# Designs tried in a protein design chat: VH-VL binders against NFX1-type zinc finger-containing protein 1 homolog (znfx-1). Part 8

Target 1, 210 residues: NFX1-type zinc finger-containing protein 1 homolog (znfx-1), of Caenorhabditis elegans (e9p860r1531to1740)
Amino acid sequence: RQQHRMNLTISDKIVKLSFYDNVTDAENVGLYPDVQGMATNLFFWSHTSMEESPDEVSWLNKHEISMTVALVKHLLKQNYTTNDIVVLATYSAQKNLMYREYANVFGSTPDSNVIPVETVDSFQGKERKIVIVSLVRSHRGGRENTGIGFLAVANRICVALTRAQHGMYIIGNGAYIMNNSELWNKIVNNLRRSNLIEYNLPLKCVAHGN
Key: E = the ipSAE of ESMFold2; O = the ipSAE of OpenDDE; V2 = 0.75 times the mean of E and O plus 0.25 times the DockQ between their complexes.

## First folded at step 1 (VH-VL)

Design s6 (framework fv_sibeprenlimab)
Fold by ESMFold2-Fast, scan of step 1:
Structure s6 (fold): chain C 210 residues (1-210), chain A 123 residues (1-123), chain B 111 residues (1-111)
Amino acid sequence: as target 1 above (210 residues)
Amino acid sequence: QVQLVQSGAEVKKPGASVKVSCKASGYTFTSYYIHWVRQATGQGLEWMGWINPSGGSTNYAQKFQGRVTMTADKSISTVYMELSSLRSEDTAVYFCARTPYDYVWGTYEFDYWGQGTLVTVSS
Amino acid sequence: EIVMTQSPATLSVSPGERATLSCRASQSVSYDSTSYLHWYQQKPGQAPRLLIYGASTRATGIPARFSGSGSRTEFTLTISSLQSEDFAVYYCQQYNSYPYTFGGGTKVEIK
């Protein structure tokens, strides 16, 4: 089986180690440029902020929305456009809130220069140069935890994590997610061994080379 | 056509291990995941875990972690489920089932099942 | 873990009548417009057989009298015009969260 979509880091660190052991890479994916302004093309930007729910069926993580805004602003300064970037939310409530917050921050209407925000399901079969994934599920701030829902299902995780061509940036509570899923425990540990998970974003600074 | 054929009934003593096989035919063995589900007499179904025959990756339900091991032999298109430290409550029919799975978009339904293997744990 | 509760435990219906089977999840098993719930039929001495996947899509070879509906936490399997071959136990299963869990089953008895 030969893949033609994802850069080598995503293929090697996510797909081959967590989902498939017998995948080869087509020559074209080795020719992809590194993501401008980022020290790595794959990263799990971790946090410990709580999730919220008004009804125990709609899930939100407002801190993750702020994180996506910061990352999107940085990428736009690196000459990426709205056609290069997509933000995937694992829950419709998160997508809807992101849409509203993005209009406030970027000052554009939904029909023109808006960063695309889609759910994982609405984006299946599609691809983008840069994919940012908001995982949403986290602890409840001392309330009873309700697990990770969508994120526990292996095939849907595989879809979410295989949409990017050049770069993929995962935003979530790494510690919480790995403690609630054996698959995520494997994914997070693979990323940890490669120094691809941290609380600070790995920006490429001209003065420091990182 | 598509078939999953399991090994025959087993009788084991408490503390022993049992290894059940599931032989696949009629499809590309490495393109589908195999799940294991058990059913105690007169009771419901309980999911145990899955294996990807292509690379041998596995995911086990936490309840069975440390006691279950799933393996695949591509040369004979066969998946094995081994359960150790057997107790009387492990007496059940054990089923294998396949999931139609694709790299781009996976599906999660158990579309074909093995006939089941009765494992009896008695002293 | 998500607990799946099926009701009734046993349902007795006359041939040709409509049967309605309920399945309730302890938390949502839907993501946006998609519901991660399947229905299986199991006859005595046999392995389960897939009937409905994704709450409402009929599996290949399954007669039109079987239909599924519902979302979030409440799901229904409907069998219109029961036939004698429909005597079986029916299980719902969620695949939204690990571990995958099944309901306790509803036994359908045809008089």
Scores: ipSAE 0.000, ipTM 0.455, lowest interface PAE 15.6, mean pLDDT 81

Design s7 (framework fv_sibeprenlimab)
Fold by ESMFold2-Fast, scan of step 1:
Structure s7 (fold): chain C 210 residues (1-210), chain A 118 residues (1-118), chain B 111 residues (1-111)
Amino acid sequence: as target 1 above (210 residues)
Amino acid sequence: QVQLVQSGAEVKKPGASVKVSCKASGYTFTDYDIHWVRQATGQGLEWMGWMNPNSGYTNYAQKFQGRVTMTADKSISTVYMELSSLRSEDTAVYFCARGDSYGYFDYWGQGTLVTVSS
Amino acid sequence: EIVMTQSPATLSVSPGERATLSCRASQSVDSYGDSFLHWYQQKPGQAPRLLIYGASTRATGIPARFSGSGSRTEFTLTISSLQSEDFAVYYCQQYYNWPLTFGGGTKVEIK
């Protein structure tokens, strides 16, 4: 099987071992440039912050929203545009809160300068240069845990993790999700072996010569 | 109050299978993983594997792969651990334990002694 | 698999004295800025009880005399003023990688 829209690193580390055996990458995919300002084109930016529910029927992770805003700000400084980046939220409540936070941060910018936030389902069949995924599900800070729901569905995870052309950045509680899914255990262990999952984001520092 | 209550002691012959139960109460059964850990008399703790009661996903230690099966019945909040092809070396106390998101075991069952003898 | 080594196998201590127990991992168990190392106490005929998780955080209801420290491969459990109920076997456990593994245990007994 062939695929043409993913960077070779993303295909190798996630897709081939987790979802598709015998996938052959097209030659042109390996020619895409590295993500500017990032040390890697694939990274799981992990945290230990809790999930929240405003009504016990929808799910949020406010810390992940702050992380996505920080990463988006960095990428915009690297001359990426709103047409280059998409944020995928696994829950509609997270998407709605993200847009509200973006208005607070980027409220003075025109509508055309707002980074798109979509759910995984609403983004099916589409692609972007850079995809940021917010996984949402985590522990409850001392209350009973509520599992990982949507994230346990292999097909939906595959859709989310195959939308990026140049770079994929996953934001989530790595320890929590790997303890609640055999598939995520495999994905996280593959990323750990390649030094592609850590608490701090791997920013690329470029020295300017005189 | 969180509790894990295990089934009673079993005596089995070599080559038989044993199925130990672990009934959970005091929390939402599908929110936590259940791990199984065994301990032979006078020996240390040995991890056997885990299962997620919500998804049905399991991960077994390589040593037990092919001999162990972990299942859950959501209707009665119970996890089962079945070990087949029993040998005398399988004589041990078997514990179920609730796994939190960080991989520590905050609540344990009381243990089930399985004796394998002819 | 990650091998966990505890020392000493047996530690003889008088009540009121300090006990220091060591746990060594065959490779680093640190990631995400956290140590994936936990400590349990087991008394004869009982299930293990969680004492410390993440190398240094005391579990709910655990007395302040119990403290954990360390990082990477070298970890320590300290009991600052040993009480009669503290005579037990103590186990360290890593959850950095599968399979999860325990140390061989340290038995704390009366001198």
Scores: ipSAE 0.000, ipTM 0.439, lowest interface PAE 16.7, mean pLDDT 80

## First folded at step 3 (VH-VL; from r4 with heavy chain Y104W; framework fv_rocatinlimab)

Design r4w (at its last look DockQ between E and O 0.05; V2 from the best seeds 0.00; counts 0 for: pae E 13.8 > 2, placed apart)
Fold by OpenDDE, look of step 3:
Structure r4w (fold): chain C 210 residues (1-210), chain A 123 residues (1-123), chain B 107 residues (1-107)
Amino acid sequence: as target 1 above (210 residues)
Amino acid sequence: QITLKESGPTLVKPKQTLTLTCTFSGFSLSTYGVGVGWIRQPPGKALEWLAVIYWDDDKLYSPSLKSRLTITKDTSKNQVVLTMTNMDPVDTATYYCAHLTYEWGSGTYFDYWGQGTLVTVSS
Amino acid sequence: EIVLTQSPGTLSLSPGERATLSCRASQSVSSNYLAWYQQKPGQAPRLLIYGASSRATGIPDRFSGSGSGTDFTLTISRLEPEDFAVYYCQQYGNSYTFGGGTKVEIK
């Protein structure tokens, strides 16, 4: 069993740990380039901003949208294009709001370099060089009655976290989700040990190399 | 290194508004994960949480006292202000401000406290 | 709202004895969000335990926290004279709440 999609960091820190422990890495993934402007090719950008539910069925997180926009802007400055990057939202409400915000920030003209936003489910079977995952679900307290919904489903988590090739950046409340799922607890703790999760996103200056 | 100090009137008349200021040092309320909370304690009674304000200006209030409470911050001055309306003798208590912190995998709690200020509500 | 009930209300013991304080939550609480505080007369509360079982900086090892779900315990293995005080448990779910406190007094 060999994987041909994900960079070695994603494979080692997430996939082999939580989804496919018997998978090996193909030669091509070892040749992937670094993501320009980013300190790492895998990072969990955490926050504690509260979620919202417009209909008690779907969820959105406005702060995550701001974070996503900021990250997209940064990547665009590194000359990445719509063919290179995709944003995956775990909930339709998040996708829809993010799509509107994109229009506000980047414009809605065909010539605008707007990064596509899709739901996790709609991106099943697909892949992209850089994937930004917006997890949405967030509380600042302990376990909440609302739970984490979609994020508790192992196979969907697997899909969400296995679409990236060169780089994956997860935006979410790591502290919250790690307390509401054994799987996320394992993932977040592993990322913590490797310094791949923090409230600040580490960037790399292309001019200085740091 | 972290210190907090409460200041404001120590005597308030019934139905008046209490305004307390928490002046702190050793940390910044612009730091991610940092908050400042207010907790009060009537003489000889248990602690009661009132409100908290976070680095991103998000606020949380006691459900039972929410309608009477307002919490604000001035990050540049390292101050947090609590306003409580319609004071009553039952609100007589020592009022504390406290530093709120977050630890990965260990939740959120009040790790540093001011000395507290006794506020008496009396005609 | 989660209610924390501490028991006993008062615990009378002698120096050198073991103290066991209980904190019961009306609903399940994540252990990561359960803390214990000590308050001596005329002083502000002091953080003892966070995350149900982690000692705060400077807290002696005779203090320990345990428990999960709805039942949490603070244990003082061997009471020192300075340990006679009131102890509060505190949780954060969707709100911050304190228990009613347990007074540990000298017999």
Scores: ipSAE 0.235, ipTM 0.739, lowest interface PAE 2.0, mean pLDDT 91
Fold by ESMFold2, look of step 3:
Structure r4w (fold): chain C 210 residues (1-210), chain A 123 residues (1-123), chain B 107 residues (1-107)
Amino acid sequence: as target 1 above (210 residues)
Amino acid sequence: QITLKESGPTLVKPKQTLTLTCTFSGFSLSTYGVGVGWIRQPPGKALEWLAVIYWDDDKLYSPSLKSRLTITKDTSKNQVVLTMTNMDPVDTATYYCAHLTYEWGSGTYFDYWGQGTLVTVSS
Amino acid sequence: EIVLTQSPGTLSLSPGERATLSCRASQSVSSNYLAWYQQKPGQAPRLLIYGASSRATGIPDRFSGSGSGTDFTLTISRLEPEDFAVYYCQQYGNSYTFGGGTKVEIK
């Protein structure tokens, strides 16, 4: 059917190619502005860093926290506010670690000035102009892999990838997740064909035009 | 050695549907990362991309022509077929098929081309 | 849609001279995914350069590519008789777009 939330690039490359055949776009989503300071409105910022599991029931990825913080700092420099951006974590441990890192990164920031970090499940039904998704799951640096957990569940991935209005930036180990899920194999290959996935995030400074 | 060859009618009437076949050798469309694209060139004019099909049957079409184009493949025959509806004299061009692959960090570009086939649209 | 503008439209030079061909994009080309092709009359295009600066297999080292972002250059350091042809740039950072071409002809 017709969708009214997502930027045309997100709809075209994620929804129409990976989840639904017959979705069309409402006129209003074609009028959304490009994300300031980014070369594209959709990108998978890939890496090869390993996951951690402190107790084998929680998963986190410290490198993805560093990547997320770098991207958030960049967007704040583009005059986006805490109300424009959300970080979605696929695991509660990742969310909790992000909040612990806020004091180290942003200082003693009041709660009203904190970039919200939510789990995918807690953000169901909500939306934001800019969504950063931290996928977490990866290899264990030569140890036996434990799969991709949450990322294998198609309806939860659909929720995670359909929350953004203007732009969406996915942070994850693209090679690992595509090799461990047929759904992610499809999503990652769609992004590869469109050159929307790479180890280097393409930025654009609006003051400098690059 | 990768080779591609276009085949199909050389003359088409206005409003008819053009069907072109790309037959290739030296690679398989079942191979991960492989694709075949179609590009045309009107006489004396620049190249214009039309469509791409990948090994996993994913397809990408030129936005201006998307409503008129269909690309399909037959992996067992080493063939890709392009169909273009509602032909018009402005669609007179040499039509090329081309091979592509992608790897992380290199992207996808058309590295091997067929010789092309001229399609003339006239009454 | 990204637009590629090639300049000059025609470049008239003699064998042995250096050729410099320009390709300018209307917006930054993602990951510098920019290719150059050579096309001789009656022939299909031939890939010269990919990724802005990488030579394709079998391409002589007199061909070089450079540039990033919106501005890209193909250089032929010393023209040979077989180099007189039309040259196209193509971006593949977001779908596929060709430039209008630069004809390199004998002065």
Scores: ipSAE 0.005, ipTM 0.489, lowest interface PAE 13.8, mean pLDDT 82
ESMFold2 (binder alone), look of step 3: mean pLDDT 92; pTM 0.938

## First folded at step 4 (VH-VL)

Design n1 (from m4 with heavy chain S31D N57R; framework fv_mogamulizumab)
Fold by ESMFold2-Fast, scan of step 4:
Structure n1 (fold): chain C 210 residues (1-210), chain A 119 residues (1-119), chain B 112 residues (1-112)
Amino acid sequence: as target 1 above (210 residues)
Amino acid sequence: EVQLVESGGDLVQPGRSLRLSCAASGFTFSDYGMSWVRQAPGKGLEWVATISYSGSRKYYPDSVKGRFTISRDNAKNSLYLQMNSLRVEDTALYYCARDEGYSYGLDYWGQGTLVTVSS
Amino acid sequence: DVLMTQSPLSLPVTPGEPASISCRSSQSLLHSNGYTYLEWYLQKPGQSPQLLIYKVSNRFSGVPDRFSGSGSGTDFTLKISRVEAEDVGVYYCMQGTHYPYTFGQGTKVEIK
């Protein structure tokens, strides 16, 4: 398979090790620039906040929305535009709530001049310079395990993780997800070995790298 | 600060019913599961019931299943235990506890309300 | 139901000496979400129970560092490195992995 939509770090650490044995990276992938304002081009920004459901059919994670908005604000300050960034949500309810939060934070008309939010399924076959993925599924406060639904489907994960050209930032409950999926256990362990998963976002100083 | 205050304990005859209440304050009640735990005089702790944050899931041990019903009113920050067909062995101090089960467990407990079932 | 067995049930200790309490479960407490829901609670005389340790080895807020928990699967230990007067009371282990939740019988810690 010809894998050319992601920088070499993302391809090697996630896609090749998790989905394919013999992926050939395109020559141009190695020439992609580093994401401005970020210490890494691939990062899993982890948290332990609960999932929510208004009807126990739709799923959302309000904390992940706050994290996504914070990251988007930072990237916009680095001179990225709405044409450079997309947020992929694994559930339509999360997408809908994100648009409302963007209107509150950025003062924009809903669905206009804001960072695009799409579901993974609706973004299949497309790509962006920077992709932020909101995984949504987490614990529900009790001891019950509600699983990870969408995230258990290997093909959908592969689609989500191969859309970025320059940088990919995953937002989710890493511990919860890895304990509910053999595939995510492999992905999270690979990220941990490379120091690419943490509770704090790895930002760079404006004047110099710290 | 987290505060839980139980009420409703009384002296009742076997076969009668009693409803316990627990008033919660100092946290977002609707974000947490809740549990009832009892302790007979001079004895150990026994779990009685658990209710999920939304009220959609309820759990009981066989000793009270079919007789006790746990419920909550998130708008009133209140937890309830409806106890039917009471038996002498239900005599105990009944505690309500916040069940932050995913992260911590039964992390805050009230002072308890005494239920005595005697004829 | 999961049977929780504590040993010893009575533990007289000299102030400043260490104390250790064992808790064993009749089946594994590893939950399908990857966590082990084994907690330790302390009930001081005349008071409500209070959480000391959650998920086997984590101290709850305000719990002194002289308390530590350890174990896995079916065998768990609570250790107090130096027992102080305020540590007297009944210690309970509890499992929350399987419904129904079950407690051990309790271990009464007293000063000699």
Scores: ipSAE 0.101, ipTM 0.612, lowest interface PAE 4.2, mean pLDDT 84

Design n2 (from m4 with heavy chain Y53W N57K K58T; framework fv_mogamulizumab)
Fold by ESMFold2-Fast, scan of step 4:
Structure n2 (fold): chain C 210 residues (1-210), chain A 119 residues (1-119), chain B 112 residues (1-112)
Amino acid sequence: as target 1 above (210 residues)
Amino acid sequence: EVQLVESGGDLVQPGRSLRLSCAASGFTFSSYGMSWVRQAPGKGLEWVATISWSGSKTYYPDSVKGRFTISRDNAKNSLYLQMNSLRVEDTALYYCARDEGYSYGLDYWGQGTLVTVSS
Amino acid sequence: DVLMTQSPLSLPVTPGEPASISCRSSQSLLHSNGYTYLEWYLQKPGQSPQLLIYKVSNRFSGVPDRFSGSGSGTDFTLKISRVEAEDVGVYYCMQGTHYPYTFGQGTKVEIK
């Protein structure tokens, strides 16, 4: 129960989604600048593709790289620039692989704009209009999928969730994170109540409204 | 439907080796961890080994560590347990089980294969 | 190793009556991710074990709602609100929080 219905910025809404129940509020929809080409300004783009690791210390998720590249490509077609967008990877191995995939899709030249891919830690204290987060971790079976590092990543992501000015897009295995972190279970359930988590992106064409 | 079928159980002498197999079907085998659990006749359940979905990590209790090796072949949807230096106390029905770390521990079990170690 | 202790070890029940099984662990089963990996398994006579309850209180698919799990930390309970003939067998608690995985001794539920 609240005395008054609260108005939220994107940062405030993310904090409420991270720590409180029942965060959906129709009046909050108008508080964020609309992200061009997207039907929502906050979204969890879910998948079930498994992680990879050569040493169980470095973690990769190739499917999340493909998803991230696709989303960045879409946003660039909506007239956003590399100064407007940052991609945050929770692991340095993922960041390095993303740069290679960026080069394959968009090309890479020393003096051109490149997709800014940073780790959560290296982006601390900075802001961007649009933040895309790749969570990476995704697998099944045994105790190996309940690693302590996942909670540390969630805490780092909580910091990162305050960095977006206009839009936040999280890419991850929603089922995996819900089932391996009570905090993420609460976050994902709150997103689900708001229709802000699905397997398909809520895309919107500026010219045709689709 | 999920099916796990164990084979390879036999009567063997102490000090010998035996290899158990588990054939999996009805799910994406490479996406799940797998475990072996044994049950001595008339006794309770004892965990024997776990292998991660990729095969990169394996876990054992001290009672079998160094003697048993769990392995998998994801291309063949098969799980294995290589048992060396068998002891009388290894006599048990050996179950293959799917180790679903998302929500469940051991959510599906095979029928078991009997290993008897005696002179 | 984490010691899992069940009580009672033998539980004769009249059909339609409730049954309650206790499980205690020698150390906390709360994982750093906020979940508690405590499961309950049923082994019916001549059959393989089957999962009933996972993460303390969640029923596995197809498990009747007369089964419920509760508890936290080191103390856990499985309850059957009305025991039916098909519920006879040995019930095991298991912890998956710490390696090695460990099972309780088992509780034999049988009809009086």
Scores: ipSAE 0.106, ipTM 0.647, lowest interface PAE 5.4, mean pLDDT 81

Design n5 (from m4 with heavy chain N57R K58T, light chain Y35W; framework fv_mogamulizumab)
Fold by ESMFold2-Fast, scan of step 4:
Structure n5 (fold): chain C 210 residues (1-210), chain A 119 residues (1-119), chain B 112 residues (1-112)
Amino acid sequence: as target 1 above (210 residues)
Amino acid sequence: EVQLVESGGDLVQPGRSLRLSCAASGFTFSSYGMSWVRQAPGKGLEWVATISYSGSRTYYPDSVKGRFTISRDNAKNSLYLQMNSLRVEDTALYYCARDEGYSYGLDYWGQGTLVTVSS
Amino acid sequence: DVLMTQSPLSLPVTPGEPASISCRSSQSLLHSNGWTYLEWYLQKPGQSPQLLIYKVSNRFSGVPDRFSGSGSGTDFTLKISRVEAEDVGVYYCMQGTHYPYTFGQGTKVEIK
């Protein structure tokens, strides 16, 4: 037999099993309403697009920015507002580029609807209905990039996963993260067993891709 | 199919220089780190150099540091090893290898190019 | 540098019998990210080395299930459950946790 489906929260799927002994759904909103237009309320949208860095201190992933734009556009079509959504980046350089790209894509008006873009650190202590996270790091460049800095970023993201009220969508290179952290290998395998990680978004639409 | 083809090996006198090349095909070269590994006749494997996917970081053992330089041209899918101040003990078959940072280490190797340092 | 020591250096095996190769490192190969970067490579006569096992116990693509790796810290083992003629060659362990990368001295597997 296959695994029995159960209604697990973001805390149970990621944070509780990986980092915190006492994290429970009582520290989050217990029962979440379904995210409109999405088949799941928690999903890891995986890709294999390469990171970029001019100095190997600042990190960017332009493909992930495009993915966040696609997801945000879909959610706005489902009657979510800019007050319902936040996009978090694990690196300041990614946040800054994303902010500029969003100005180009969503425009600015006197009656502006600005999509919030923050770093994980700057979002500490806040909540939104829907949180989208850009993980950034993605490469095949050898073992020298598997140091403590990456582990620190992976650990910080788990804190961010407790801040979504209704839905959490993680954008990253699943193969990269699981292969560069034993802890994230466990997280990704748990998501995989629950069909919560894939290359395509689980949309509740007849139309493909929008 | 991943392919790595080395060239440039030759018979050379001690103190001279030689440049090895490795032509890569069958994968996105710019996404992978690359390494050189050598094997002296009848001996074991010895790591010589590693370069990151972008070329910004390079690594060497003390035995070649300051004498050898690894470099790459991502537009040409090519890896290079510039060998200066060659010594008799540098005589070896030199392998180009892909350094798969996700999981594997050195997952694909070329056929090697022979460098002989002798007077 | 991390010293990698293999035992035995020569291993004659009857076809169909099991084989076991040991690899010891002079210091722990556990990386700060939780992974252990210990690989096994096979060099068949006249051929380039090929990857067999990565991260201690994972078989590389196309490697038969008769090959298995195990171990932790400083002690590692490669096992072949039933040696075939095509398994003849020199086996090397390698560590990628610490720079410089270092190889064991090699174990020559031969059919009797």
Scores: ipSAE 0.115, ipTM 0.652, lowest interface PAE 4.0, mean pLDDT 82

